VH-VL binders against Uroporphyrinogen-III synthase (hemD). Designs and how they scored, part 34

Target 1, 246 residues: Uroporphyrinogen-III synthase (hemD), of Chlorobaculum parvum (q59335)
Amino acid sequence: MKTVLVTRPKHQAAPFVRELEQYGLSTVVFPTIEIRPVAGWNVPDLTKFAGIFFTSPNSVQFFLKHLLQTAPDELKNLQQTRVWAVGKTTGQDLEKHGVSIEPLPKIADAVNLMADIDPAEIKGQTFLFVRGSLSLGTIPELIAEFGGTCVELTVYENLPPSLEDTQRVKDMLAEGKLDCLSFTSPSTAKNFFEAIGSKELSDSVQIAAIGTTTSGALEKMGIKVDIIPEYFDGPSFAKAIAEALK
Key: E = the ipSAE of ESMFold2; O = the ipSAE of OpenDDE; V2 = 0.75 times the mean of E and O plus 0.25 times the DockQ between their complexes.

## First folded at step 22 (VH-VL; framework fv_durvalumab)

Design x4 (from x1 with heavy chain D56S D102E; at its last look DockQ between E and O 0.11; V2 from the best seeds 0.00; counts 0 for: pae E 2.3 > 2, placed apart)
Fold by OpenDDE, look of step 22:
Structure x4 (fold): chain C 246 residues (1-246), chain A 121 residues (1-121), chain B 108 residues (1-108)
Amino acid sequence: as target 1 above (246 residues)
Amino acid sequence: EVQLVESGGGLVQPGGSLRLSCAASGFTFSRAWMSWVRQAPGKGLEWVANIKQDGSYKYYVDSVKGRFTISRDNAKNSLYLQMNSLRAEDTAVYYCARDFLEWYIGYFDYWGQGTLVTVSS
Amino acid sequence: EIVLTQSPGTLSLSPGERATLSCRASESVDDDYLAWYQQKPGQAPRLLIYYASYEATGIPDRFSGSGSGTDFTLTISRLEPEDFAVYYCQQYYESPRTFGQGTKVEIK
């Protein structure tokens, strides 16, 4: 039985996995990018902050999840603290947890959010900015500009595959357990080979790209593409892979 | 040069029907996914429907399911949108767009100039 | 569905200035399945960027896209007079495909 590596995110891989399996192919799902909670941070004493800023739904989700697990007593403090959200979705997510938010800015960006705050309320005060690893530094910068202090708390990250998963794939490649690597976007290709740390593959491994853009990206990386489907969809892609591995 | 030309728009009463057409040229029409995207006056963009090359797959936004039908004639390089049971909220400029996708869905690399559909009593 | 929120709603700038447009997703848009479009009054949208950072054919190099996950950015390094328009982001990570509400770049 031939084995195909699927580089789509787990929740998006299932339909394609099913398509591959109907041809008698085994699959290994290896997402090349994921959002993960940051480990090792503790919920601070929220009463020490004049206010808290959230700029994404993910920041709310990961912050509150960890709070409820490790410091549930801080929820009441959060509910008693002035909280700013940049956008409607972020605000709504906070409100679902009983958190009262300050009025949303008419224009949903950090600059306009800060513009709606009296500089006198910022000066000399300490604020918490709950953020992701890729979040912009606009809030801290503006707080500093207004004479305040901003404590940044990163609660989630956009990360490459884990070392454990990466090593598993490396081992499978080395052992000849993977017959085909499938890519469905330029980023999956890029991230995969960055994670693996090598572009050297056995000749026994087929490279499959869902379409010409993905194929082009692989070619630019010096990776020869062996399989491109006639039509750029899951069923056609699975069929093409199955035929190539037959 | 890729060209997409919409037609069939006009004024229609609520509950009425219209059939939009899109004439494509400058590329192999039978090799492309095609979509309809609409824009209400002064509003943003909303994807409406798309269709696979051979017409075997058709997808719709929820608000038009059961009322709109997308189809194509590859021999005539034409895309169609049959709109039944039209509502006021269907009022919009309807764009024909070529889908460039490498999965089930993608982005729109070419657009027509659009045709205006007005649903009003 | 994934909701895309663009900011600011309106951006008033002068020719020659740098424009930075934001597109925030309610959920993570994996694999950078995000596109940007330009639309001028009375015209159809024009594709600018796909896969978050790839420039469409014929698009000037002053346009660039960046970002991943929930935060994406379109940058116009030096605004030209013809760049004053409405800009839309669009995700094609999951169905239905959705657009942001748009950012209007207008002349100051």
Scores: ipSAE 0.435, ipTM 0.766, lowest interface PAE 1.5, mean pLDDT 92
Fold by ESMFold2, look of step 22:
Structure x4 (fold): chain C 246 residues (1-246), chain A 121 residues (1-121), chain B 108 residues (1-108)
Amino acid sequence: as target 1 above (246 residues)
Amino acid sequence: EVQLVESGGGLVQPGGSLRLSCAASGFTFSRAWMSWVRQAPGKGLEWVANIKQDGSYKYYVDSVKGRFTISRDNAKNSLYLQMNSLRAEDTAVYYCARDFLEWYIGYFDYWGQGTLVTVSS
Amino acid sequence: EIVLTQSPGTLSLSPGERATLSCRASESVDDDYLAWYQQKPGQAPRLLIYYASYEATGIPDRFSGSGSGTDFTLTISRLEPEDFAVYYCQQYYESPRTFGQGTKVEIK
């Protein structure tokens, strides 16, 4: 009997699990998309940074909310600082608060963003990276390689699966007990691979994406997508998975 | 141009029945989920029911389950809502809407003009 | 159920001014599953924004959406006379899908 990983919270996954079971499939629910603000951080003195990086609309939203509540005078400092955003939505959120952003990368990821920056502008300088708890470490690593310093500020957290559940999924992957990984948004996919810590999968594992936005995100991560339904609703997704796993 | 035209509203007594219709044009009706959304006078919006492209799945808000039946006729490009056991709380303008589902819920990208249903003694 | 609370209840402005409408969710609306609608008196709602920031077909570029998580904003950069209406946000992240109570944008 074939087994499908489901990356939504159990209560949201219930009708999908029911549909998959009606097709004779087993399921493992491994939620990856709950997001909550991080308490207890303070807005740093923004004048001490040569630049600030944002890689998610969530990081902008949670940072600005807290800034406006607790240190509103720092908004003008943010407006006077070099700011990089990965992606159109992240950049638009910043610009709506009067923050000028550096040119967006042609491909919306951290590697391409950093490739457009002259390493001489990073050497000996200190930068702020405003991040979520599961954000990739690409920005800090490249800043360090170019001789700079990166201060990381976590402003939201993804509620990760338990260590026990994560190890169980890793074991099932290694033992060939998961036949399909299903993703319903870019974040479900990104957060899954961040939690597992590897993008290496057996060729026997099928990757299902609910629609073109999710499949595009997976392909940008180097993950080939095997299953996309004709219609992007839950019933059509379950049917497409069941047909592919026959 | 996408057009959705509702009809069949009117005045009805509590416990009565009414059937709403929605005529669709300007898009391939059989390739879209369709919804009914209602708005009580002077109040906000409430989703009521939707139906899959081929009619194989139908979903309802809890307050209307067992009383309302959504249906469609793809040959006639028409959406229907059969409303039975009507209550005063069902008084609203009823909109036909094209429902873009991603997952199990979605948003409404095109709306009809609405038809008024009044349930009163 | 995710409760959406819109503020202000009424926004009184003149044509040409910038309008900022807020929608706060009781729980996080992940991946920006949030839409905005405009409803003029006696008319049906009209989709303005989906996925928090994507503009629907045929809407003027003065309308923009932003935000994520629990806080979302609709901005009208320069109010036109036809923009005086009620605006609703709607989440489609968690069943049942819900609407905010509306913000009325009216002429000062």
Scores: ipSAE 0.421, ipTM 0.720, lowest interface PAE 2.3, mean pLDDT 88
ESMFold2 (binder alone), look of step 22: mean pLDDT 92; pTM 0.935

Design x5 (from x1 with heavy chain D56S, light chain S26Y S28Q D32S; at its last look DockQ between E and O 0.30; V2 from the best seeds 0.00; counts 0 for: pae O 5.7 > 2)
Fold by OpenDDE, look of step 22:
Structure x5 (fold): chain C 246 residues (1-246), chain A 121 residues (1-121), chain B 108 residues (1-108)
Amino acid sequence: as target 1 above (246 residues)
Amino acid sequence: EVQLVESGGGLVQPGGSLRLSCAASGFTFSRAWMSWVRQAPGKGLEWVANIKQDGSYKYYVDSVKGRFTISRDNAKNSLYLQMNSLRAEDTAVYYCARDFLDWYIGYFDYWGQGTLVTVSS
Amino acid sequence: EIVLTQSPGTLSLSPGERATLSCRAYEQVDDSYLAWYQQKPGQAPRLLIYYASYEATGIPDRFSGSGSGTDFTLTISRLEPEDFAVYYCQQYYESPRTFGQGTKVEIK
């Protein structure tokens, strides 16, 4: 029995897995993108900050979820603190929790957000930046530039596959247990090979791309694509893989 | 050069019917997923329906289910949208668009110039 | 459905200036399944960016896309007179596909 690696997120992998299984193929799901809450952080004393910055809805969601679970008494402090949101959605999410926000920037980015703040208000003050793992350092940098202090609190992560899962896939590759690697987007391809840390694959492993855009991305990475379906859809993709692995 | 040309738009009473057509050229029509996307006057864009190459799969936005039918004739390089039981909120420019799919859905790489459908008493 | 919110609603700039447009999703858009379109008055939309950061064929280098998760950005490095238009983002991560409400880039 041939085994196909599915690189789609878990919530999107099931239909494809079912389709592949119909052809008698085994599957291994290896999501290349995950968003997870950061564990182990404590809600700081919010009264110690001159202001708080949020730059994504996820930052609001994960921060408040943890706050309400571990330090609900800090909510009132948050509601009494100057809060900046990068955009309308972020701001609205804060407002749903009774948090008053400063005026939104015209352009929803960190640069424009900071541009609307008087540097005199930053000097000598300490701010909290609630962020994700991939958040830009623009806010901390500008705060520092203006003579302020920025405490960064990462509350969620855009994570590559875990080291454990990655190692499992590496082991499977080394042992010849994977017959096909399937990619459904340029990002899945990029993230996969970044996680694996190598573009060297056995000749026994077939590379499958759902379409020409994905295949183009793989080729730009120096990866030869072996399988592209005639029609760019899930069922056709599964069929193409099944036919190639016969 | 890829070309998509819509036709069939016009003024219709509420409850009425129209059939839109889209003539495609400049690419292998039978190899492409096709969609209809509409835009109400002064408003944004709304995906309406799409159809697989062989017509075996058809998908619709909820608001048009049971009223609209997407179809195609690959021999004529044509896409169609049968619109029944039209409502005022269906008033829009209807665009024919070529789908570039990833999995089951995707983005629209080519658009026609659109045809105006006005539903009014 | 995934709701996309674009900001600002209107962006007034002069030729030669940098334009930064935001598209925010209420739900995470994985795998960068986001596209950007340009629409001029009386014309059909034109594809600019796909998969969040890939430029469509024939699109000038001054257009670029970035972002992931819930936050996406379209950047026009130096506005040309022909760039004044309405810009839409569109997700194709989940059905039904949805568009943002649009950002109008107008001449100051």
Scores: ipSAE 0.032, ipTM 0.518, lowest interface PAE 5.7, mean pLDDT 90
Fold by ESMFold2, look of step 22:
Structure x5 (fold): chain C 246 residues (1-246), chain A 121 residues (1-121), chain B 108 residues (1-108)
Amino acid sequence: as target 1 above (246 residues)
Amino acid sequence: EVQLVESGGGLVQPGGSLRLSCAASGFTFSRAWMSWVRQAPGKGLEWVANIKQDGSYKYYVDSVKGRFTISRDNAKNSLYLQMNSLRAEDTAVYYCARDFLDWYIGYFDYWGQGTLVTVSS
Amino acid sequence: EIVLTQSPGTLSLSPGERATLSCRAYEQVDDSYLAWYQQKPGQAPRLLIYYASYEATGIPDRFSGSGSGTDFTLTISRLEPEDFAVYYCQQYYESPRTFGQGTKVEIK
């Protein structure tokens, strides 16, 4: 049974994995960028805040998961606190948990969200900003500009592949257990070879690129591309890989 | 010279139905994914639905699932959108677009000029 | 869904000036999965940039895209009279694909 490496996040990879499996292929999913929860933070006493800001569905998901697991009584305090969300999806996720949100801005950005807030409501008050490691600092900066205090809580981060997963892929390559490496963007190709730390591959490993932009990036890295589908959609890519490994 | 020409827009009451058509020329229609994208008056853009070259895969934005049906007739180089149970929030200019898939989602490299759908009492 | 936020909402400039338009995501977007479009009044959008930085065929070389992750930029190096329009960014990293709210570039 031939095995194909897939370089997308697991939730995005699912339809492609299923299609490859329907062709009788095995898959290994090795996302080259992963969003993971931050460990070791505690839910603060939410009664100490005049309001709470969320700018991402991820910040809501990771905050609420940890809150429900470790401090479920604080959900009631969250439901009684003023809560802002920048976008519609972020707001809907909060509402699914019984959290009322302040009106959404017509333009879904932090500047417009903050523009709808009376500066007098911010002055001398303390707010919580629930964020990811790469979230923009606009909200804390504007709160400070209006005379308030912003406590920032990082609940998720964007990470390269884990060292453990990377070593596992290296071991599989060395043991001849990967028959095809599939790439769906220049970044997936770049990040993969940066993580592995070597461009040396057995001649038996086939390289699949979804399209000419990805193939061009691989060629610039000195990596010969063996498989390019006629059409650059997921179903056509799975078919081209299956045909080539046959 | 790619051309995409939409038709079938108009005024309809809430709960009503319309069928949009898009006539394609200047490219091999049967080799392209096709999409509908809409724009409420004075607002931004929202992808609505797409369909694979042979019609075997169809995808929809959640707000229209169960109400809208995308289809194509490759012999006539035509794309269609059947819109049922229309709501005021469906009011928009509807664009036919050639959808360049990159894996399972993508961007739009050619657009028609659009047809206006107004849902109002 | 991934929310894209464009800034400024309106950019008032004269022909010959450099325009810098921002598109920001509150979730990580793979820098290969962002497109930019131009829409003139009463017209359909036109593709300018795909994969964050690759120019579409037939687009003037004064248009360029850059950025990665959460911050993306469209630059017009020297505005021509025909460049006064609304510009949209669009991500195709996560379903459903989503657009920013637009930046209007208008003549000062």
Scores: ipSAE 0.259, ipTM 0.639, lowest interface PAE 4.6, mean pLDDT 87
ESMFold2 (binder alone), look of step 22: mean pLDDT 92; pTM 0.935

Design x6 (from x1 with light chain S26L S28Q D32S; at its last look DockQ between E and O 0.60; V2 from the best seeds 0.00; counts 0 for: pae O 4.7 > 2)
Fold by ESMFold2, look of step 22:
Structure x6 (fold): chain C 246 residues (1-246), chain A 121 residues (1-121), chain B 108 residues (1-108)
Amino acid sequence: as target 1 above (246 residues)
Amino acid sequence: EVQLVESGGGLVQPGGSLRLSCAASGFTFSRAWMSWVRQAPGKGLEWVANIKQDGDYKYYVDSVKGRFTISRDNAKNSLYLQMNSLRAEDTAVYYCARDFLDWYIGYFDYWGQGTLVTVSS
Amino acid sequence: EIVLTQSPGTLSLSPGERATLSCRALEQVDDSYLAWYQQKPGQAPRLLIYYASYEATGIPDRFSGSGSGTDFTLTISRLEPEDFAVYYCQQYYESPRTFGQGTKVEIK
């Protein structure tokens, strides 16, 4: 009986688990994308920054929720400050709160966002980077390289899988008891491999990605994708996995 | 231009049956999930059923399970709802809708104009 | 089943005014899986907003959505005569999909 690892939180995974079981497959739920707000931070005086960076809709959501609850007057300061967003969704969330954003990069990543900024505007200036616990350090590194200062504010964190669950998955991989690893976003894949600490997999373990964005992220990590459904929805994903594992 | 045109509504007695049809055009019908959504007169909206692109998955709201059957004919770009054992509470305008799923659940990006089903003596 | 409660039930305003419509989920709606629809008299609903804040194709800039968790808002920054309609929110976080009871925006 073939066994599929599922990387979504238990509640979101339930219909997928049921459908895989209806195909005669077993499942192990190992969530890798649970997120919660960080407690204990205060909204800084936003007037002391030459600019503010957001790289995720999550960073905007958790920052603004806390700002509106604890320091609503700082919203005006945010609206008067230069603000960069990496992608369209992040930018739209900010604009819904009356925050004007700088032009978006044509490629939605931190390298391309920073490439559009004149280094002379960074030198000697202090910036705020609103981030998650696992956000990449690209923006702070480039700001420092160009002679600026970057204050980092972590507003949400990922909930990693337990050490016990992680060891169980490692043991199942070593024992040949996992036949397929399924991923539904770049984050599910990235967080999985960070948790297990190795990208080395038996040839018998098949890698399923729900769509091209997820498969692209896996290929960039050096992980070959074996299964991708024709349509990028849950039922199509379950069907593609079941057909591949026949 | 996406168009969804429902037909087959009418007056029916409790316990009776009707078959609704929806003719689709302006998009690749065979690549879309499709739904029926209903609205009782003067009331809000209720999702009824949906069906996967190739028809191999069908989902229903609990109140219609065993009584309603959703189906599709991709060669005719048509969606159907067979309604059996009709009850007074099934009285509604029935909309055909294109269903966009995110994972397992979604929203409706295009709607037809609806067809009225009245269940009364 | 997630219950969505919209407020106010009726919003009486004049053209040019700002409308703020609320949708409250009795249980958490994570990942912003919320949509807004407009239904004009005698017409089918039309999608306005998905993922709480994304505008559907062809929707005027005066419509915006925001919120997360249990509290969501549709804002019409400057009402036009064609905006007087009933507005519904809909969650797609948990089966079955459910709609709010609607907010009627009418001419004062």
Scores: ipSAE 0.186, ipTM 0.580, lowest interface PAE 3.1, mean pLDDT 87
Fold by OpenDDE, look of step 22:
Structure x6 (fold): chain C 246 residues (1-246), chain A 121 residues (1-121), chain B 108 residues (1-108)
Amino acid sequence: as target 1 above (246 residues)
Amino acid sequence: EVQLVESGGGLVQPGGSLRLSCAASGFTFSRAWMSWVRQAPGKGLEWVANIKQDGDYKYYVDSVKGRFTISRDNAKNSLYLQMNSLRAEDTAVYYCARDFLDWYIGYFDYWGQGTLVTVSS
Amino acid sequence: EIVLTQSPGTLSLSPGERATLSCRALEQVDDSYLAWYQQKPGQAPRLLIYYASYEATGIPDRFSGSGSGTDFTLTISRLEPEDFAVYYCQQYYESPRTFGQGTKVEIK
């Protein structure tokens, strides 16, 4: 009997598991995605910062939600502070709250964002970086490089799989107990390989992606995709996997 | 232009049966998941059933399982809902809607104008 | 099923004012799998927002969506006369798909 790894969250995995089982496949559920707010942080005095950086819509949402609940008076301070956003969506979300943003970078990444800032404006200044748990350290690193100080505030987290579950999957891979790894989003793919810590897989393991977007993400990671369904839905995906594993 | 036109609604007694139809145009019907969504008078919206492109997969809300059957004819660009053993609580405007799925389920990007089903003695 | 609660039940505003509608989920709705619909009397619902913050085709810029997790918001920046209607949120994160009970935006 062939075994398929399901990387969807547990509550979303059940329907897919059922679909796979009807084809006589075994399944292992290994959730890779969970976004949660970080608890216990306090809104700092925003007037102490020369500027604030946001690099994701989630950072804006979780930060402002908590700010409005615990320190609503700081919103005015935020609106008076120089704010940088990495992308259009992030910027728009900030603007919806009356926050004026600095010009967006042409390329929506931290490197290009920082490239547009005069190093002279960073030197000797303190900045706030509102981030998620998986956010890159590019901004803090560059700020430090230019002689500034960066305070990092993590407001949300992506919960990785437990060490125990991760080790179990690693063991199964090493023992050849998994025949197919299934991914339903770019994020599931990314998180999976981050958790596993390796992109090296046995040739006996087939990689399945729900669609071209997910497939593209895997390919960018250097992972060859073996299975893509005719239609980008659960039932079709299960069928495609079953056919490939026959 | 995408168009969905429902028909077949009417007055029926409890325990009776009706068959709803939806005529689709303006898109490749055979490539779309389709759903029925209903709305009781003065109430909110409730998803009822959906069907895969080729009809191989059908899903229902629990309250209609065993009583309602969703089907389609791609050659006729038509969606159907056979409703048996109708109950008073099934009284609603029934909308045909095109599914935009992410995985198994999704949102409804196009809706018909609906057809009224009234179950009353 | 995931229960969605919308608030307020009724929102009375004048044309030109800002409308803020809330949709709360009793469980986490991940990946922003939330849509908003507008329904006018005697008409079918119309899709406004999908994936919590993306505007559907043909939807005016005055409509915007935000939120994540359990809290979502639909904002109408400046109400037009044609915007007075009932608005529904809908999650498609978990089966069965569920709708909120609706918020009625009426003329003050």
Scores: ipSAE 0.024, ipTM 0.549, lowest interface PAE 4.7, mean pLDDT 90
ESMFold2 (binder alone), look of step 22: mean pLDDT 92; pTM 0.937

